# VH-VL binders against Protein broad-minded (TBC1D32), part 9

Target 1, 124 residues: Protein broad-minded (TBC1D32), of Homo sapiens (Human) (q96nh3r1119to1242)
Amino acid sequence: GIHPVYFCSTHYIEMLLKAELPLVFSAFHMSGFAPSQICLQWITQCFWNYLDWIEICHYIATCVFLGPDYQVYICIAVFKHLQQDILQHTQTQDLQVFLKEEALHGFRVSDYFEYMEILEQNYR

## First folded at step 17 (VH-VL; from m4 with heavy chain S105Y)

Design n5
Fold by ESMFold2, last read:
Structure n5 (fold): chain C 124 residues (1-124), chain A 121 residues (1-121), chain B 106 residues (1-106)
Amino acid sequence: as target 1 above (124 residues)
Amino acid sequence: QLQLQESGPGLVKPSETLSLTCTVSGGSISSSNYYWSWIRQPPGKGLEWIGSIYYKGWTYYNPSLKSRVTISVDTSKNQFSLKLSSVTAADTAVYYCARLPIEGYYYFDYWGQGTLVTVSS
Amino acid sequence: EIVLTQSPATLSLSPGERATLSCRASQSVSSYLAWYQQKPGQAPRLLIYDASNRATGIPARFSGSGSGTDFTLTISSLEPEDFAVYYCQQYSRWLTFGGGTKVEIK
């Protein structure tokens, strides 16, 4: 699928998550789970098994037309969408299972276009 | 200004539960910007993070201690507490409470003065 | 669990000399590393956060560098109050401390 040219290190994902969603960032790291690891899994699989087909097409189109750095912005948008679920799953100690093995319920790329444009403006 | 003070018994018998309280003064424990943490240091040895709590009750524990640790918060008393069960002599240490900023959660910016807890028969 | 190994265990130097302290992580911690100073009978004091940023009120002679697995704390010219134990601490996965480096007067 999409070439992950922006993933030669985990630094960019970690930097953006710390800046944009510090409570989520801290919850991941205090639980011993690096958020960049799940992002790498999502991106290398083109969100297969995580999004329905229509949303996978939106993901691919966004990255093709707006640039490959949008792979990162979409991951941050997913974390923003799932923020409450992530915080709850740190307490039930199944965060890794939740993020790696379950669909990203309710997430739509189109709901976050404006947010991702702001991320592009601030961090590109 | 902001001050953290540990309190609790200095002597605990083996197999019992170590119980400590940290009282926060000059600031509120109910802040959305901080975790409240316990760290220990055996005499003459290094530091070990035990765990941290957010004021809403969310806890995060050192995995090596997780099965024995409970941290709780009482916002009405501006306090948070540590319980460490089934203690042995290896749990003898100076116990500190400390504040951990969420935006700077990577450092403990305010520490209590520490309290020595000895585990002995 | 990420293990932080500090070296040397003891660094014997005179006032005015430059001190270089090493902290090595068993896995990459990116820049998520802090340095603390601890004097006998006292709680640790934060010196450096995010590998290279001085905490408020810390003198300019303290500097930090590194990323990934290799980190250095440098004290450019030792003052008498700088003879203490120094700990590194990471927050990439949970929170762990190094074993410490004692900086003592020669």
Scores: ipSAE 0.406, ipTM 0.787, lowest interface PAE 3.2, mean pLDDT 87
Fold by ESMFold2, look of step 18:
Structure n5 (fold): chain C 124 residues (1-124), chain A 121 residues (1-121), chain B 106 residues (1-106)
Amino acid sequence: as target 1 above (124 residues)
Amino acid sequence: QLQLQESGPGLVKPSETLSLTCTVSGGSISSSNYYWSWIRQPPGKGLEWIGSIYYKGWTYYNPSLKSRVTISVDTSKNQFSLKLSSVTAADTAVYYCARLPIEGYYYFDYWGQGTLVTVSS
Amino acid sequence: EIVLTQSPATLSLSPGERATLSCRASQSVSSYLAWYQQKPGQAPRLLIYDASNRATGIPARFSGSGSGTDFTLTISSLEPEDFAVYYCQQYSRWLTFGGGTKVEIK
């Protein structure tokens, strides 16, 4: 079946997003679009077509050297970075287009290392 | 204590727009912790969530009604409103406004008394 | 959209009996399912959230179980005040309610 990290990531993504960004969490679900859908797409594609090459390298290195759960922490950090943009796209189709077709402009993994370390401390 | 009160016409003609206002008292509609929602219940039938609004104007609609519904908020009057266009007899229902906590967006913790709106010629 | 089907539509029982109410979702809602009780002329009252968590102030005779698509509300021993209509509600994608199960006195 499904890779164990993949299965745990779906539940873990939902749990962490609910705890860390409850407005984003509820907004996704009330718009009819589960946040784990986009996170699993990002994770399984290693953010290909979403981040520039340098940030993809940061993502891979972070997961390899800090642990595979950092793939979830990076997703939460992306949602934190994009929170206001996400909340302004309340329609399912508009939110999907924003998240799937636009590059995650301005997001740098290195800008969120401190935040992700706090997530590790609180949830690992 | 927080109270919600629906107001608006109790009788609406077919094809017209149903328009209701919910007045919030004993608390502020401009809260980061709540959505403000409309729910309806046709006589003798089940509940239907119509939609919810965050005080900054962000709306979430039941997809079955989305093409006909507009929910808006007026923070200066501590009110939010429902407009449902092109009504038919199927839209006859008791309409409730309700508060929905962001943590627990499955639990409407305060409800208005409800107002019956009848769609009839 | 996710459709919730409740069964049976009506459950005729006596006080002291065990009630078992079913809610089936057309697609997985994980554990994002709540149960409500509604008495005539009243707003619905939350009983259970996240499939199995009893809401504050709800008596222990109410319990919920299930995940994914199949959910159950159990009332272990009916009290006179428990004869009402019960709704399930999902909050995985939008918010939708089931059609209700009426628990009535035999």
Scores: ipSAE 0.537, ipTM 0.819, lowest interface PAE 2.2, mean pLDDT 88
Fold by OpenDDE, last read:
Structure n5 (fold): chain C 124 residues (1-124), chain A 121 residues (1-121), chain B 106 residues (1-106)
Amino acid sequence: as target 1 above (124 residues)
Amino acid sequence: QLQLQESGPGLVKPSETLSLTCTVSGGSISSSNYYWSWIRQPPGKGLEWIGSIYYKGWTYYNPSLKSRVTISVDTSKNQFSLKLSSVTAADTAVYYCARLPIEGYYYFDYWGQGTLVTVSS
Amino acid sequence: EIVLTQSPATLSLSPGERATLSCRASQSVSSYLAWYQQKPGQAPRLLIYDASNRATGIPARFSGSGSGTDFTLTISSLEPEDFAVYYCQQYSRWLTFGGGTKVEIK
């Protein structure tokens, strides 16, 4: 079984990704795995080994001060940041390895505050 | 008024490569709103998705066929093609091309009439 | 791989009767499920998408329900043109189809 919090987050991630980044959403499912799987891995590990320490702190601070829903918004923001890379790795058919093993280079939580606020306004 | 039409040899020998082309009319394949897909159906059996392609060349394949399948797109001719290598009798089927909208639901809304490809020596 | 099992394999009914077709997924596909109708010598036609949404031009007698692993296609009152093979299709992990249910006239 999945914890109720993660269950709700899983469906919320799927819904948001489908609406916001349809090409990324299709890239996952047509490649045989759900985007929520990688999100849950990020969230469960607090983005350890994916983000540098400063960005992890920004992630935690954001969730603490703005609400736990921002853990989902950050995942969507990360997918937005990785959109071109995701589609490229779909072509090379190593998307899962890319997402599970590669760091999120260049992603800054602060760069996506406005975007996350828009997500909150539209979906909460 | 969108129409899809499959074309290619109806007979292929074992170990050879099956080649089909889907010609799209009444609409452009260079649309950001659709994938273009191949689906097959062995005689008297169910449907099997082969793969899909975006007009920019991004492909998605059925993992059971991935090693043998190549799908390509020619935007100048408004068509996309299927190549299936090392065919056996198990690849005998009616092959359909179809459109897959990118609307979050990923169903096939427009289909070609299908073309029978028989693998036989 | 997600396997879709359709039951029954064959459903024999008379015009005017209610048809209930089942599609079971080996694991949850959420609502990512579509239904198709296929008549002999024709390509499949989309009936239902997202488990319960009727496609454009599809009569109201067709309805879909379910979520997760169990899905149902219902034809409230069979018309002569409804006798065909029906397939379910998931798009949660890759794209796969069920084995089909043949609705034939009794």
Scores: ipSAE 0.808, ipTM 0.916, lowest interface PAE 0.7, mean pLDDT 94
Fold by OpenDDE, fold request of step 23:
Structure n5 (fold): chain C 124 residues (1-124), chain A 121 residues (1-121), chain B 106 residues (1-106)
Amino acid sequence: as target 1 above (124 residues)
Amino acid sequence: QLQLQESGPGLVKPSETLSLTCTVSGGSISSSNYYWSWIRQPPGKGLEWIGSIYYKGWTYYNPSLKSRVTISVDTSKNQFSLKLSSVTAADTAVYYCARLPIEGYYYFDYWGQGTLVTVSS
Amino acid sequence: EIVLTQSPATLSLSPGERATLSCRASQSVSSYLAWYQQKPGQAPRLLIYDASNRATGIPARFSGSGSGTDFTLTISSLEPEDFAVYYCQQYSRWLTFGGGTKVEIK
């Protein structure tokens, strides 16, 4: 069965993405892809092969010190970082490949702390 | 008020390419708040989404038609177009263009009157 | 692909009666479901979005309910102009429509 934590996270991701990044949200659903699927992949793998080691450490530290909800906030932040690329890849129709196989170049957890705090305040 | 109008040939031969254009009036196609979509309906049958396009050229297609469908947008003419290649009798349908708001709900709020395209030799 | 199955295929009722239309999804679509009305020779008209929200200008006699896989469109009291074909549409994964329910006069 599906773990309850995953279910709750899925719903939360969908809700936040819908509200914060509607174009990204639509890009997923209109491409037949659930954004929560890629998020769960990232989270399950602890962003291994997606983020640099330093950023993985930042991710883990953030979740440990600020709470597990930040797993979701980081995913939203990543989507925000990738927004332009995600939308560009709708033209080439390789969004799924892009998200599953390519590293998150240039993403720094520290650059999105303020954004994640805002998410926490607005949606917690 | 917003109006959408389909235009193009009503008859297409098998294996040829169906080409339609939707002209939008009463609103700008270059709005960031909408997708522009094509939907078809074979006679006496249900509705099928063909695809949608954002004014920047980002496209989304029905997987069943993806290999044959091309949707484009011309912001200068306030139009968007549909091309469906290698048509067969199964592609005979009323073709609608429609607007799809980007509001977290993806429904079609404004529709053209539709244009019948018959595929026949 | 998410398949939407509408039932019944045809619903024969008299004016003033209550109409209950069903739309079942092959998998959960959350609340991402819309309902349309289509009259002969016309384009579909949006009735309900997000499963239960009435679109602008839609009479109160139309109501939508449900979540996940089971959805219902209810017309509390049929008016003569309500006899038409009704389609459900999901926007969870791609955009797909149900096969439609024809509401005809008995």
Scores: ipSAE 0.811, ipTM 0.918, lowest interface PAE 0.6, mean pLDDT 94
Fold by OpenDDE, look of step 17:
Structure n5 (fold): chain C 124 residues (1-124), chain A 121 residues (1-121), chain B 106 residues (1-106)
Amino acid sequence: as target 1 above (124 residues)
Amino acid sequence: QLQLQESGPGLVKPSETLSLTCTVSGGSISSSNYYWSWIRQPPGKGLEWIGSIYYKGWTYYNPSLKSRVTISVDTSKNQFSLKLSSVTAADTAVYYCARLPIEGYYYFDYWGQGTLVTVSS
Amino acid sequence: EIVLTQSPATLSLSPGERATLSCRASQSVSSYLAWYQQKPGQAPRLLIYDASNRATGIPARFSGSGSGTDFTLTISSLEPEDFAVYYCQQYSRWLTFGGGTKVEIK
């Protein structure tokens, strides 16, 4: 069976992404895969191979100090950061490859603290 | 009111490319709130989504048809088009163009009347 | 690919009767399910979206329920104009339709 934490996080990711970034949300589903799959991959790997060490530390610290919900908020923030690229790669029909194989260039956890706080206020 | 109208040849020979155009009136295709889609229905059978396009050119295709399908948009003409290459008799169908709102629910709210395309030698 | 199986293929009923149509998904589609009505020679018409929300202008006699893999469209009391083919459609992964259920006069 599916672990309860897995199920809850999957649903939460879908809900937030649908509300916050509807174009990104549609890009995933209309491309045949769920955004939660990508998020869970990132989370399971602690963003290893996607973020540099400094940002990984920021990620972990954020989750430890602010709560596990910030795992989801960071994923949403990453999608927000990648929104234009995601949509462009939809046009080039390589979205899945892009998300699975490319590093999250330019993403800084600290740049999205305010955004994540807003997410927390609205969805926690 | 929004209207969609399919146009193109009703007869296509096997191995050729099926080409259709959907003309949108009563609304702008350059709206950020919608995808523009093609759906087909073989005679007496069910519906099959072919693909969708955003006015900026972002496309989504049915994986079963992806290799043969090209959807494009012409914002200046308020049109979007379908090309299906290497057609066979299995591609004989009524082809519909439709609007797909971007609201987190991906249903088709406005449809064209459909145009029958027959693949025959 | 998510396959939607509709049952029964044909439903024969009289006006005033209750119609219950089933749509089963090969895997969970959450609530990402829509229903359409199609009459001969016409394009499909949206009835229900997100499994249970009636589209604008759809009579109250139409209702949708379900989540995950099992969905139901109910017509509480059939009107003469309700005899048609009904399709379910998922938008969880790509867009796919069921095979349809024909509601015909008994």
Scores: ipSAE 0.786, ipTM 0.913, lowest interface PAE 0.7, mean pLDDT 94

